VHH binders against o75319. Designs and how they scored, part 33

Target 1, 181 residues: o75319
Amino acid sequence: GNHIPERWKDYLPVGQRMPGTRFIAFKVPLQKSFEKKLAPEECFSPLDLFNKIREQNEELGLIIDLTYTQRYYKPEDLPETVPYLKIFTVGHQVPDDETIFKFKHAVNGFLKENKDNDKLIGVHCTHGLNRTGYLICRYLIDVEGVRPDDAIELFNRCRGHCLERQNYIEDLQNGPIRKNW

## First folded at step 1 (VHH)

Design zc16 (framework vhh_4orz_3)
Fold by ESMFold2-Fast, scan of step 17:
Order: sequence, then structure tokens, then C-alpha cells
Structure zc16 (fold): chain B 181 residues (1-181), chain A 120 residues (1-120)
Amino acid sequence: as target 1 above (181 residues)
Amino acid sequence: EVQLVESGGGLVQAGGSLRLFCAASGFTFSDNYMAWLRQAPGKRREWVALIYSGGYTDYADSVKDRFTISRDNAKNTVSLQMNSLKPEDTAIYFCAAQYEGLYTDSFDSWGQGTQVTVSS
């Protein structure tokens, strides 16, 4: 299908970098075939994503795509210099331990390989909110020792939209720390 | 134009079986995630089963071990085999393409649905 995702237009395309971290969150970019359904000011292609990141004086070093579909854009639409990682996640469920482990492993690997630069890890689901916010916050809580409420507040402020799914928020605040091994 | 057409619903007694079918058209079926959702009277829609392009599947806890989702990419169809049906399974069943979003009911397309009624 070539339909625009539900409520996609309601969200800011790209948040700001989360201070003290390498994370930046955004909504899913839409490839050229979707542009016929969008006004020029509503377009947010992979190219538009990179332009908006540069406008913030930032540079992407990795994209983690959390959507459960491959229809919105193809990895080949991204610059060859930016690695792309797909982690399939379903929108209404708190990500399972395997998904959390994959995310943490990818982030840790990127950080080890990029100690000498300031490139960002871009994370998105469809709206760049619930799955995206959950996994970023889960990483900050479990790996970096950030307090859950502080992680959530930081994400909300930088994304420009608040996490909406109560089950995600409750898991972050009260759920167990996930062990990777 | 994306179109999903569900069929196979009907009346069945508790403990019985039904098989639902969804015929998809207007998009590249083999590249897309397909899901079955249901909506009981007075309730919100809930997802039941999903299958992605590679054939991997997942199920809601309420239907695990009773329902099986499958797809046929050559025929652009997805089916749901429902065994050991319970009165609580009574609902309109919907086929959905590209299941994702903030909430279970946030999908980019689905069909008109097929009614399943389970009597006790």
C-alpha cells in the first residue's frame, strides 16, 4: 500500500539531539512515491531527513528503523556512508527482550566504533514516539543508569512530543532492568 | 486502489473451527506485513495475528495455540485457521495491511470485515 501512515502529519519530522547522548529521534521518512499525496511543506523524504539534520549542525552515523514494514522507504535511499539497521517491532506491544537486546547491542557497537567523532544514532518508528522513545529510554535507564522519569522527560522535550502509550511508560518506570546476556 | 476483501466467517458452535480468507489487491502484497484484527460488539479493535513478508508470525495471547495465520504471495491472500473456538471469539474479523502505529487500531488500510459468531 501507498497510504500515508495514520496521524503521520501530526508529528514534527525530526526532534533535536538528546543532550549528553548520541540519540536523535524522527518520524519515518517517506520515499518519492508518497509525495503525490503530500503538499510540498509536508514532504519528509530520506533526503529531507539528512537536510534537516544538517540544519541542526549534526551528522547521522547510523539509522535504526523500528517499523514492522519495508514500504515507506528503502535502505538504498540512504547515503552509502550511513549504516542502516532494521529491527522489526509491533506498535502496540512493549518490545520483547530479544528486541531490546538487539537495540542495545547496536548502540554499544556504534559507540565503540565512533569514539573519535560526534555522529548521531538516528532512531525511528512510524511516528518516532512510542517504540522509538521506549527503546532509547530503556537504553538510558539500563545501560547509562539514568532515572526513568529523567529519561522520559529528556526524550519528550527533545522529540517535541510526549510518549503516549501508558504500557510503555509504566514498563520504563516500574519494569525490570533488561539483562542483555 | 488498495482493497482487502475478507471471507469465511459464519456461525459455529463452541469447540468448532473456521478458516478466514483475505484477498488483497492494489499493492505489492509480498513486501507487506499482514494482520488479522477483530472487534467484538461495544469493544475496541484488537490485533489477533500477524505475518510479515518472510513468513514469521506472532499471535495475541488469547489465541495462541488455537489460531494459525498463513499467506500465499502468489495469490495475494492471507488466511486465518481458527480452531477450538470459544464464545469470546465472537467478533467481526478484519484483514489489515501494514500493521503498525502508536496504537493497535492505527493501521494504514483494512477491509470491511467478516462476522464470526460462536455459540455455546
Scores: ipSAE 0.005, ipTM 0.218, lowest interface PAE 10.1, mean pLDDT 84
ESMFold2-Fast, scan of step 1: ipSAE 0.000; ipTM 0.150

Design zc2 (framework vhh_4orz_3)
Fold by ESMFold2-Fast, scan of step 17:
Structure zc2 (fold): chain B 181 residues (1-181), chain A 119 residues (1-119)
Amino acid sequence: as target 1 above (181 residues)
Amino acid sequence: EVQLVESGGGLVQAGGSLRLFCAASGFTFSDNYMAWLRQAPGKRREWVALIYSGGYTDYADSVKDRFTISRDNAKNTVSLQMNSLKPEDTAIYFCATGWYDSELTYDYWGQGTQVTVSS
């Protein structure tokens, strides 16, 4: 159970805020039980996440956890002031419509409640790349009317890594717009 | 601690069938995806089939409609039913597992079982 996810070390811990949006993407934080398998400079705990966000002069108002597991960290490892939402998604496959609608509903609710501040929505899966990038881009395309290639470019630039899954990219570019939120 | 043990390999004629088994221990089987990979002589390992904890399956194009992967969470086993075998299916077949957040990257590997398909 306490094995570091494959290729987790290959990715930057936290991206940059996506300009014009409230999104920031990152890889999954790992609780203290994983740290014995990591060099000090490789550690990325929930506390490290908040320190890195603060170093960018940003503040998290919501974390959306897209992993299918609860083993990497516990919600109790997060500050009590930051809401945590779990949306179970399986890796490798494009998220289904119910998952997309749940994500959109959570984002829209956050934005409505946080009109008077500049707090960010933090989104992660295991690597903070494919599921994370898909759902953020899907939101920008379907809700904000952003062109697919522009959404993908923005995510890739701000995350510091390009979306890797061709099926995700194909769905974003050529798939149907999902209107239910 | 983590252990995967493959069985069921053998020699079979083209057009025949074999069923491979993998017995898993040392982890919570129901939480992990299970996969079969193969390595032919002189070639790199290639992914063949996988099954997620929830039963979702995926297959390499070369084996679609011929191979079926299944799992039994009560017995901690994964099986690969191989039908309509071809000489190009000759390889050592490996059982692998990973947490389903991994991107087809395998955290644990078995020893392998040899499959030889004659013309």
Scores: ipSAE 0.015, ipTM 0.239, lowest interface PAE 6.5, mean pLDDT 86
ESMFold2-Fast, scan of step 1: ipSAE 0.014; ipTM 0.171

Design zc3 (framework vhh_4orz_3)
Fold by ESMFold2-Fast, scan of step 1:
Structure zc3 (fold): chain B 181 residues (1-181), chain A 120 residues (1-120)
Amino acid sequence: as target 1 above (181 residues)
Amino acid sequence: EVQLVESGGGLVQAGGSLRLFCAASGFTFSDNYMAWLRQAPGKRREWVALIYSGGYTDYADSVKDRFTISRDNAKNTVSLQMNSLKPEDTAIYFCAAYSEPLYDTSFDYWGQGTQVTVSS
C-alpha cells in the first residue's frame, strides 16, 4: 500500500555527511505513488534524495537499505550507477551479530574499492534514525575505535535527530565489541 | 484486530514432508511481507522463509532447496511446504506478518506457532 510510515514526516529527509567518515544518513525515500498523500514540500522520492545529496556537494557511491519491506521504493528507482544493498533488519531489537557483520563487510568493501574518491555510503531505515544510527555507530566503535559517546553525538548532530531507542544506546555504550568483520 | 493462526505441524520421520498453513485476518494481507520463523528448544528464533507482496521469495541457507513458501491473496493464507525434513528442523514454527514498524517498534503480528517434530 501507499500508507505513509508513521512519524515519517517528523524527520528531516537527509542529514549531513558525518565528518571524518564516508557516512550519510537519511529517511526512506518514497516512490511517486505516495505523493498523492504528501504536500509538495513533504515529497522525498529517490530523485529528491539524489538532488539533496548533490545540493550538499556530495555524491552517493552505495545505498544500504535496512528496512524490512520493499513497498516504499524499488531498487530500479535508483540510478544504475549506484550500488544498492538490502540488509533486512528488524526494528526495536538490537541487530544480531550476523546483521552487524554484513553491514561491516559491505562498508569495508566499499571503502577498499573507493579509496581514490570521496563518494558516500548512504544508510537508511524507515526514519533513518534508530537502526541506521545503531549500525553506523557500531561500525565506528568496533572498526574505527571511536568512543561510544562520541560516535552517538556525531551521528545525532549530523542526522539532526537523536537516537531514540534506549536499548540501542545501551548496547553501543556498554555492549561487547564485535570482531567479526 | 490482527490474527495469524498456524496449522499443519506434527510428528514426521526424517526424510518426510509436512505442509504448514497460516490464516491471516485483520489487515491488508496483499500489502504485507509474510514470513515463517522457527524456534528450537534453547535456541533463538530464526528466520526460515520470506515472501514479498509481489511474490518474490527468500530462504535461509539451512532450508534452501527443501522448503517452499507460497501465498494466496484471495484466501489470505501463506503456506510452507517442507520436504526432506531433518531432525534439526524440529522447532515451533511461527507465521509473521512484517510491515515496517510503527514508531520504529517491531510489530511482528505473530501466531501462536505450530510444533514440528522430526524423528531420526
Scores: ipSAE 0.015, ipTM 0.164, lowest interface PAE 7.3, mean pLDDT 85
ESMFold2-Fast, scan of step 17: ipSAE 0.012; ipTM 0.220

Design zc4 (framework vhh_4orz_3)
Fold by ESMFold2-Fast, scan of step 17:
Structure zc4 (fold): chain B 181 residues (1-181), chain A 120 residues (1-120)
Amino acid sequence: as target 1 above (181 residues)
Amino acid sequence: EVQLVESGGGLVQAGGSLRLFCAASGFTFSDNYMAWLRQAPGKRREWVALIYSGGYTDYADSVKDRFTISRDNAKNTVSLQMNSLKPEDTAIYFCARDFGYTESYPMDVWGQGTQVTVSS
C-alpha cells in the first residue's frame, strides 16, 4: 500500500521510559497494510509496539496520538484495555495553548486514576520526536517544575534522538509557562 | 475532477435537528477517510467527526452523543446527523477528504461549506 511517512525508517520505533515520569515516546505504528513495503526488521505495527514495551518490562495504560491523520492505524487495532486519545496537531508549528491544555488535562487525569499502578502514558506523533517531545517537555516544565534544558536532555536521551526543530526548542527554553490551572 | 459538495444547512432553533450531506465525485470514495469540520466567524476550523473507510467513527467531545456521522458508499455520500443543537454549533460546516499523505495538509480536498445557524 500507502506511502510510508518520510524519514519514518530513520527513527527508533520506541524509546525508553523517562525516569521519574510515566512517559514513553515512540514513532507512529503502521497497520499491517503498510508491511508489504517494509522489510521484516522495519515493521512496527500496533502489535509490535506492545511487544517492544513488554520487552522493557513496561505496560501501557494510555496512548496519546498527536498526528493530524487517522491513516496510519485505527484505534480498533489497539487492545481494548488501553485507552486511546487523539489530539490533532499540525506538524512544523508549536502546538497552541488549547492543545497544550488538552494534553496536560489528559496526563493529569490518567495519573489520578492510575495512582495504584505503574502503567505508562505512550505519546507519539509521526516520528515521535518534535510534537511528542515538545508536549512532554512542556508538561514537565509547566506542571513538574523541571528546568527546560533538563527536560529536553531527559527526553533526547530516552527517545534516542534529539529534538530537531529550533522553534520548538526556543519555545521550551524561553517561552511563557502556561499555568492557568 | 475531484469534488465535494455540501448541502442541508439552514436556520434551526436550539434543541432542533439538521442533517448535512456531502456528495463526493472524481475519486474512489469507498477507499477514503471522510471528515466534517466547522468554522465559526473569527475562529479557527475545528474537527467535528471522522469516518474511516471501514465505518469506524470518531467525534469531538463537544458533539459526542449529539452528532452521528455515516457514509453510503453506493451513493458516494457522507452525512452528519445533528441533534440537540446549541447556539454554539453555529458555523459553516465543511466536508473533507483525508488521505493523510502529509501532516501539513492532512485534509487534501475541501468543499465550499454549508451554513448552520442555531437561534437561542
Scores: ipSAE 0.011, ipTM 0.222, lowest interface PAE 9.4, mean pLDDT 85
ESMFold2-Fast, scan of step 1: ipSAE 0.000; ipTM 0.164

Design zc5 (framework vhh_4orz_3)
Fold by ESMFold2-Fast, scan of step 1:
Structure zc5 (fold): chain B 181 residues (1-181), chain A 120 residues (1-120)
Amino acid sequence: as target 1 above (181 residues)
Amino acid sequence: EVQLVESGGGLVQAGGSLRLFCAASGFTFSDNYMAWLRQAPGKRREWVALIYSGGYTDYADSVKDRFTISRDNAKNTVSLQMNSLKPEDTAIYFCAAPLEYYDSGSYDYWGQGTQVTVSS
């Protein structure tokens, strides 16, 4: 379907790079078929994403798409030089261990392959907030040893919007570290 | 373009009944589940009833045993039969296609709504 996701316009298109990390978060880009439902200043296509990253003097090396749909844009809409990874992640619920491990494996692999550059890992769900913020913070807590409150604060500040789902926040603050299957 | 058009609202006395209708277009109706939500004056929108593509239903505790949701895939319609209406059921009732509920965590499309007023 060609309808704009609810509240999509309420969120900033792209946040800032999270200092000390390789992460940048954004809301889902919408392919050209959506543009007739948007004012020019509301458009955020895959091309607009790369222009906005470039405006921050940054470069994407990987996109991780956490949406549970393929209707918003196609991988073919992205430059061939930027790898694309789809991890189907259900909204509302804390991501399961399999999803968390897929995310961690992708991030670790990217970092190992990109030691000699400063390219970013772009992460998005529909709004670039709850699933996106959860998985980025979960990675920082479990792998990098960041304190939960510090990870959440860093994400909120850089995304320009605070994590909204209390179950996600509670799991990050008090839930178990996911180290094993 | 996805369109949802609600109808059937009106004024009814407590204990009465109303049947709401939702006409859906612009998507493959039979493959998707449909929901009814309501918003009372000064309150947040709340979910009322849900019907899956296969006909399974679920209801909010506040309306369980009083409301019945149904669908007609041949006509692309969803209906809400409301019995034993109470003044607290007064609200604008919205038909929603939660096509991206699992993705966005929100209903992506709201119809214009139909007003239900229950007098005591």
Scores: ipSAE 0.014, ipTM 0.252, lowest interface PAE 6.7, mean pLDDT 86
ESMFold2-Fast, scan of step 17: ipSAE 0.012; ipTM 0.191

Design zc6 (framework vhh_4orz_3)
Fold by ESMFold2-Fast, scan of step 17:
Structure zc6 (fold): chain B 181 residues (1-181), chain A 119 residues (1-119)
Amino acid sequence: as target 1 above (181 residues)
Amino acid sequence: EVQLVESGGGLVQAGGSLRLFCAASGFTFSDNYMAWLRQAPGKRREWVALIYSGGYTDYADSVKDRFTISRDNAKNTVSLQMNSLKPEDTAIYFCATSYFEGDYTLDYWGQGTQVTVSS
């Protein structure tokens, strides 16, 4: 089924780069088969994603896909020059330590291989909000020593939408630091 | 803990009607899509109806124009009105949900309710 994700239309397609970081967040791009269910102004394909990033004078160097499904678009829909990483992230629960570790490892690896450029790490789940915002903020808190409230405010401002899941917010503010990078 | 409890199944003659109910708890019902799936003897489970948080509905071709899905967010309940039932509608009917994003990956479903349509 080519059904549009629940509430997907409620969110801005792409946020802005989070200043002082290499992160940019966006909602899941939808391949051409979904366009029959969308008005022209609602379309957000992989091509549209790259056009919007270029309009901000930015360039993607990695996409991290946090969705549990592969139905929204295929890696083949992306330019060959941009690595694609899938981290299956499930449910309403705070991502587990293994998922957090995989995310941190991918980010650290990208940064080591891209120290000579300013390319961005694009991160998305279905809405580019809760799982996406949690993992980016978790990285900033645990690896870069950012205060939890400052990380959340930075993400919310740059994404254009506030984190919605209270259990994620609670874990970021009061949960333990994960030393798994 | 997420819980989905189906009811309303039973035995009905071809051409008849049944209404199924699902009571949901343990998650933010109003933000999640709800689906009905069925599994006939010897067959794989298939989806039959879907309702998004905003009320948009979708149906499998086999049940379109015969089944109607609806929800009551105040009661955390989803219903399936089944009209013009056929023997091939005989199945266990499951209420299901996953992430509130409307992802088709089903991580929660109930125990099911049996629907038997005699010819």
Scores: ipSAE 0.005, ipTM 0.158, lowest interface PAE 10.4, mean pLDDT 85
ESMFold2-Fast, scan of step 1: ipSAE 0.000; ipTM 0.135

Design zc7 (framework vhh_4orz_3)
Fold by ESMFold2-Fast, scan of step 1:
Structure zc7 (fold): chain B 181 residues (1-181), chain A 121 residues (1-121)
Amino acid sequence: as target 1 above (181 residues)
Amino acid sequence: EVQLVESGGGLVQAGGSLRLFCAASGFTFSDNYMAWLRQAPGKRREWVALIYSGGYTDYADSVKDRFTISRDNAKNTVSLQMNSLKPEDTAIYFCAAETSWYGDSYEYDYWGQGTQVTVSS
């Protein structure tokens, strides 16, 4: 349904660009049908997302949607000029290796096609925190060689909220590097 | 129509125990995530516990080791055993159901009306 996601209002709409990377994380935008349940200052539509990113002097080049639902907004609600990629992930669970591989492939493809610009990869799940933070940190650790605690700290600081799920944190800190090439 | 009906709430002294029940109807119960959330006076709803269709469980840190969620697929019931209750556990407790195993962990399409739990000091 048309129910606002639980705890959605508890999170900042959009974080800051993660320095040294092309990543920016945010919570799921909600299409206009949800706005009747929100005060004007609580609204965060797809349009609001793009406005907030422009306010940071940044530009989106790709959106990766990690939610397992289409109920919050549809790709058609986004500007036609910004590619949209859906990677279905189940909440509460550390993403499987196939999902990690799909994410890495999408990021690497974007970076190759966008080497001559500074456009960002926007990543979100429902809250833009656990699945989002896990996959971004997993990419930084496995592909960029960042130390796990440094990746987590960078994400937490830039998102403005700390990763909440201990199983995600544990996998990042002590789990195997996924060499999904 | 999907319905979730909570029961088992009441008044209990600190250190006591209560068992909450949620009777579900109108969907294939065994295929769904089931959750308990609570709302204390003047606060937002807080997630408490979740049980997956396969029986795996997850808990908020504030209730871990004190609360146990379980399900009975034959009776279409999910229950929450609450031990070592504290005054801060005072809240209306809601049963919630995700209509698909594949949904987001904080997304619930169906909610009960809630059952009041009051823990006196």
Scores: ipSAE 0.013, ipTM 0.174, lowest interface PAE 8.1, mean pLDDT 85
ESMFold2-Fast, scan of step 17: ipSAE 0.012; ipTM 0.219

Design zc8 (framework vhh_4orz_3)
Fold by ESMFold2-Fast, scan of step 1:
Structure zc8 (fold): chain B 181 residues (1-181), chain A 120 residues (1-120)
Amino acid sequence: as target 1 above (181 residues)
Amino acid sequence: EVQLVESGGGLVQAGGSLRLFCAASGFTFSDNYMAWLRQAPGKRREWVALIYSGGYTDYADSVKDRFTISRDNAKNTVSLQMNSLKPEDTAIYFCAKLDYGSEYFSFDYWGQGTQVTVSS
């Protein structure tokens, strides 16, 4: 069905760009079929996403969709000029190494291809918080050498919501670095 | 129709081993996350092992280093190798196909289960 995701309304639609990075996090956009059960101020369609990004004087160059579903919106609802990558990621548990490596590969590829511009990598799961925050922080820690607590604080501040899942926080702070080897 | 059929359960002494099997049909097996869950008498169902479509695995802390989940995409089979079994592992074990779109660990189809009993 077209039921609104649990707790989706509790979260800000789009965070701020994470300074010093190309990342911006947001909650899942909902296609038009969901709008009949939403007040105008609650709507957050793919169009609304791009309007909010432009309002921040930013531009998306890639969307990475971490949801484990195709039901919220379709890639064809996005501008043709913005690449879309789906990485099916189960909620609740820490993402596996295959998922982490796919995410890192996508980010590294984007950065290599976009060195002449300042376009952003938009990352979302359903709430744009736990899976999204984990993978962004994991990238910053493992690839950029950011200290775990600094990565988490930066994400929390820019997203406007703190990472909620203790197992994700624990893995980021005390878990092993995942190397691409 | 989606069909999941578990087998391999039985009675075993503490410290022993069992291998569970799940035969899947009615969907594109290779594209789906598969899981094993268990339910002990008087307790809620709990997840024990997950295998991604690409073959990576994850385990509940209670079974790490003792259980191994694997899949055979050519045979549409998920298996769970259970070593160093403890009386606390006594439960009905269920094979499950992971539910699309959940923020929680939920399943869109469950098998009927296979009983595992571990004596002390």
Scores: ipSAE 0.006, ipTM 0.201, lowest interface PAE 10.5, mean pLDDT 86
ESMFold2-Fast, scan of step 17: ipSAE 0.005; ipTM 0.172

Design zc9 (framework vhh_4orz_3)
Fold by ESMFold2-Fast, scan of step 17:
Structure zc9 (fold): chain B 181 residues (1-181), chain A 121 residues (1-121)
Amino acid sequence: as target 1 above (181 residues)
Amino acid sequence: EVQLVESGGGLVQAGGSLRLFCAASGFTFSDNYMAWLRQAPGKRREWVALIYSGGYTDYADSVKDRFTISRDNAKNTVSLQMNSLKPEDTAIYFCAAGYEITYDSPAYDYWGQGTQVTVSS
C-alpha cells in the first residue's frame, strides 16, 4: 500500500557524511504519490534527497537500497547519472553472511572505480538506521579495521540517531569478523 | 482472517498495576514481532513496548523499568504487565503485529481495536 512507513516522520531525512569514509545514510525517499499525506516540510522525495546532499556540498555516486520492497520509489525517480543497487534485506534479523558480502563487494567495487573523485555511497533502509547502520559499521569493522564502538559512535553521530536494535549492536561489538568478500 | 483482540484494560489508582493481554488468530504468531502502542486523549499514537520473534524486548524510555512485555507462542498471546501506573499512562492501548521481512523498525501489518486504561490521581 501507499501508507507512510511507521515512524518514518520521526527520523531526520539525511545524515552527514561519515568523516574518513565515503558513506552517507538517509531514510527512504518517498515518491510523489505519498506527498498528499505529507505537509510540505515533511516531504522527502528522491529530488529532495539530491537537493539536501548538494546543500552539504556533497555528490552521490551510488545508492544502495536495503529495503525489502519497491513501493516507496522507483530507480527511474533517480538521476540517470547515479547507479542504484538493490540488496533485499529483512528487518529485525542481523543480515546473513551472503548479504554482508554483497554489501562489501558493492562498496569495494565503487571505491576502486572512484579513486579519482570524492563521490559518496548513499545507503538507506526504511528509516536509514538499523539495517543501514549495521551494514556500514560491519564494513568499517571488517574491512577498515575500525573498533566496533568507534564505528557505532561515528554512525550515530553522523546519522543524528542511535542504532536501536540490541541484537545488531551486540553482533557489531562481539560477533565474528566476516572475511569473505 | 487476522484478528488481534485486546483485554485487561480498566480503571486503576495511581501506583497500581494492570496486565493487558492480546489474543492473536489468523496468522502464524511465532513468525511475527508483537508490540504495544498507546494513544492518549488529544495526542498521536506512540510506541510503548516491542517483543521480537526471538523473545528480545525493547521499551520506550517513559515506561522502562515499569512495564514488561512477554509472549506465549503456545497460546498465541502477548501481554503487557504495567506497574507503578501514573495518570500520564492514561490512554487507549493497542496491540500490533508485524512481519520482520517487511520493514526495519517498527512497521505493523495488523492492529487490534484497543483497550482503555485510565489511571486516576
Scores: ipSAE 0.013, ipTM 0.172, lowest interface PAE 8.6, mean pLDDT 86
ESMFold2-Fast, scan of step 1: ipSAE 0.012; ipTM 0.245

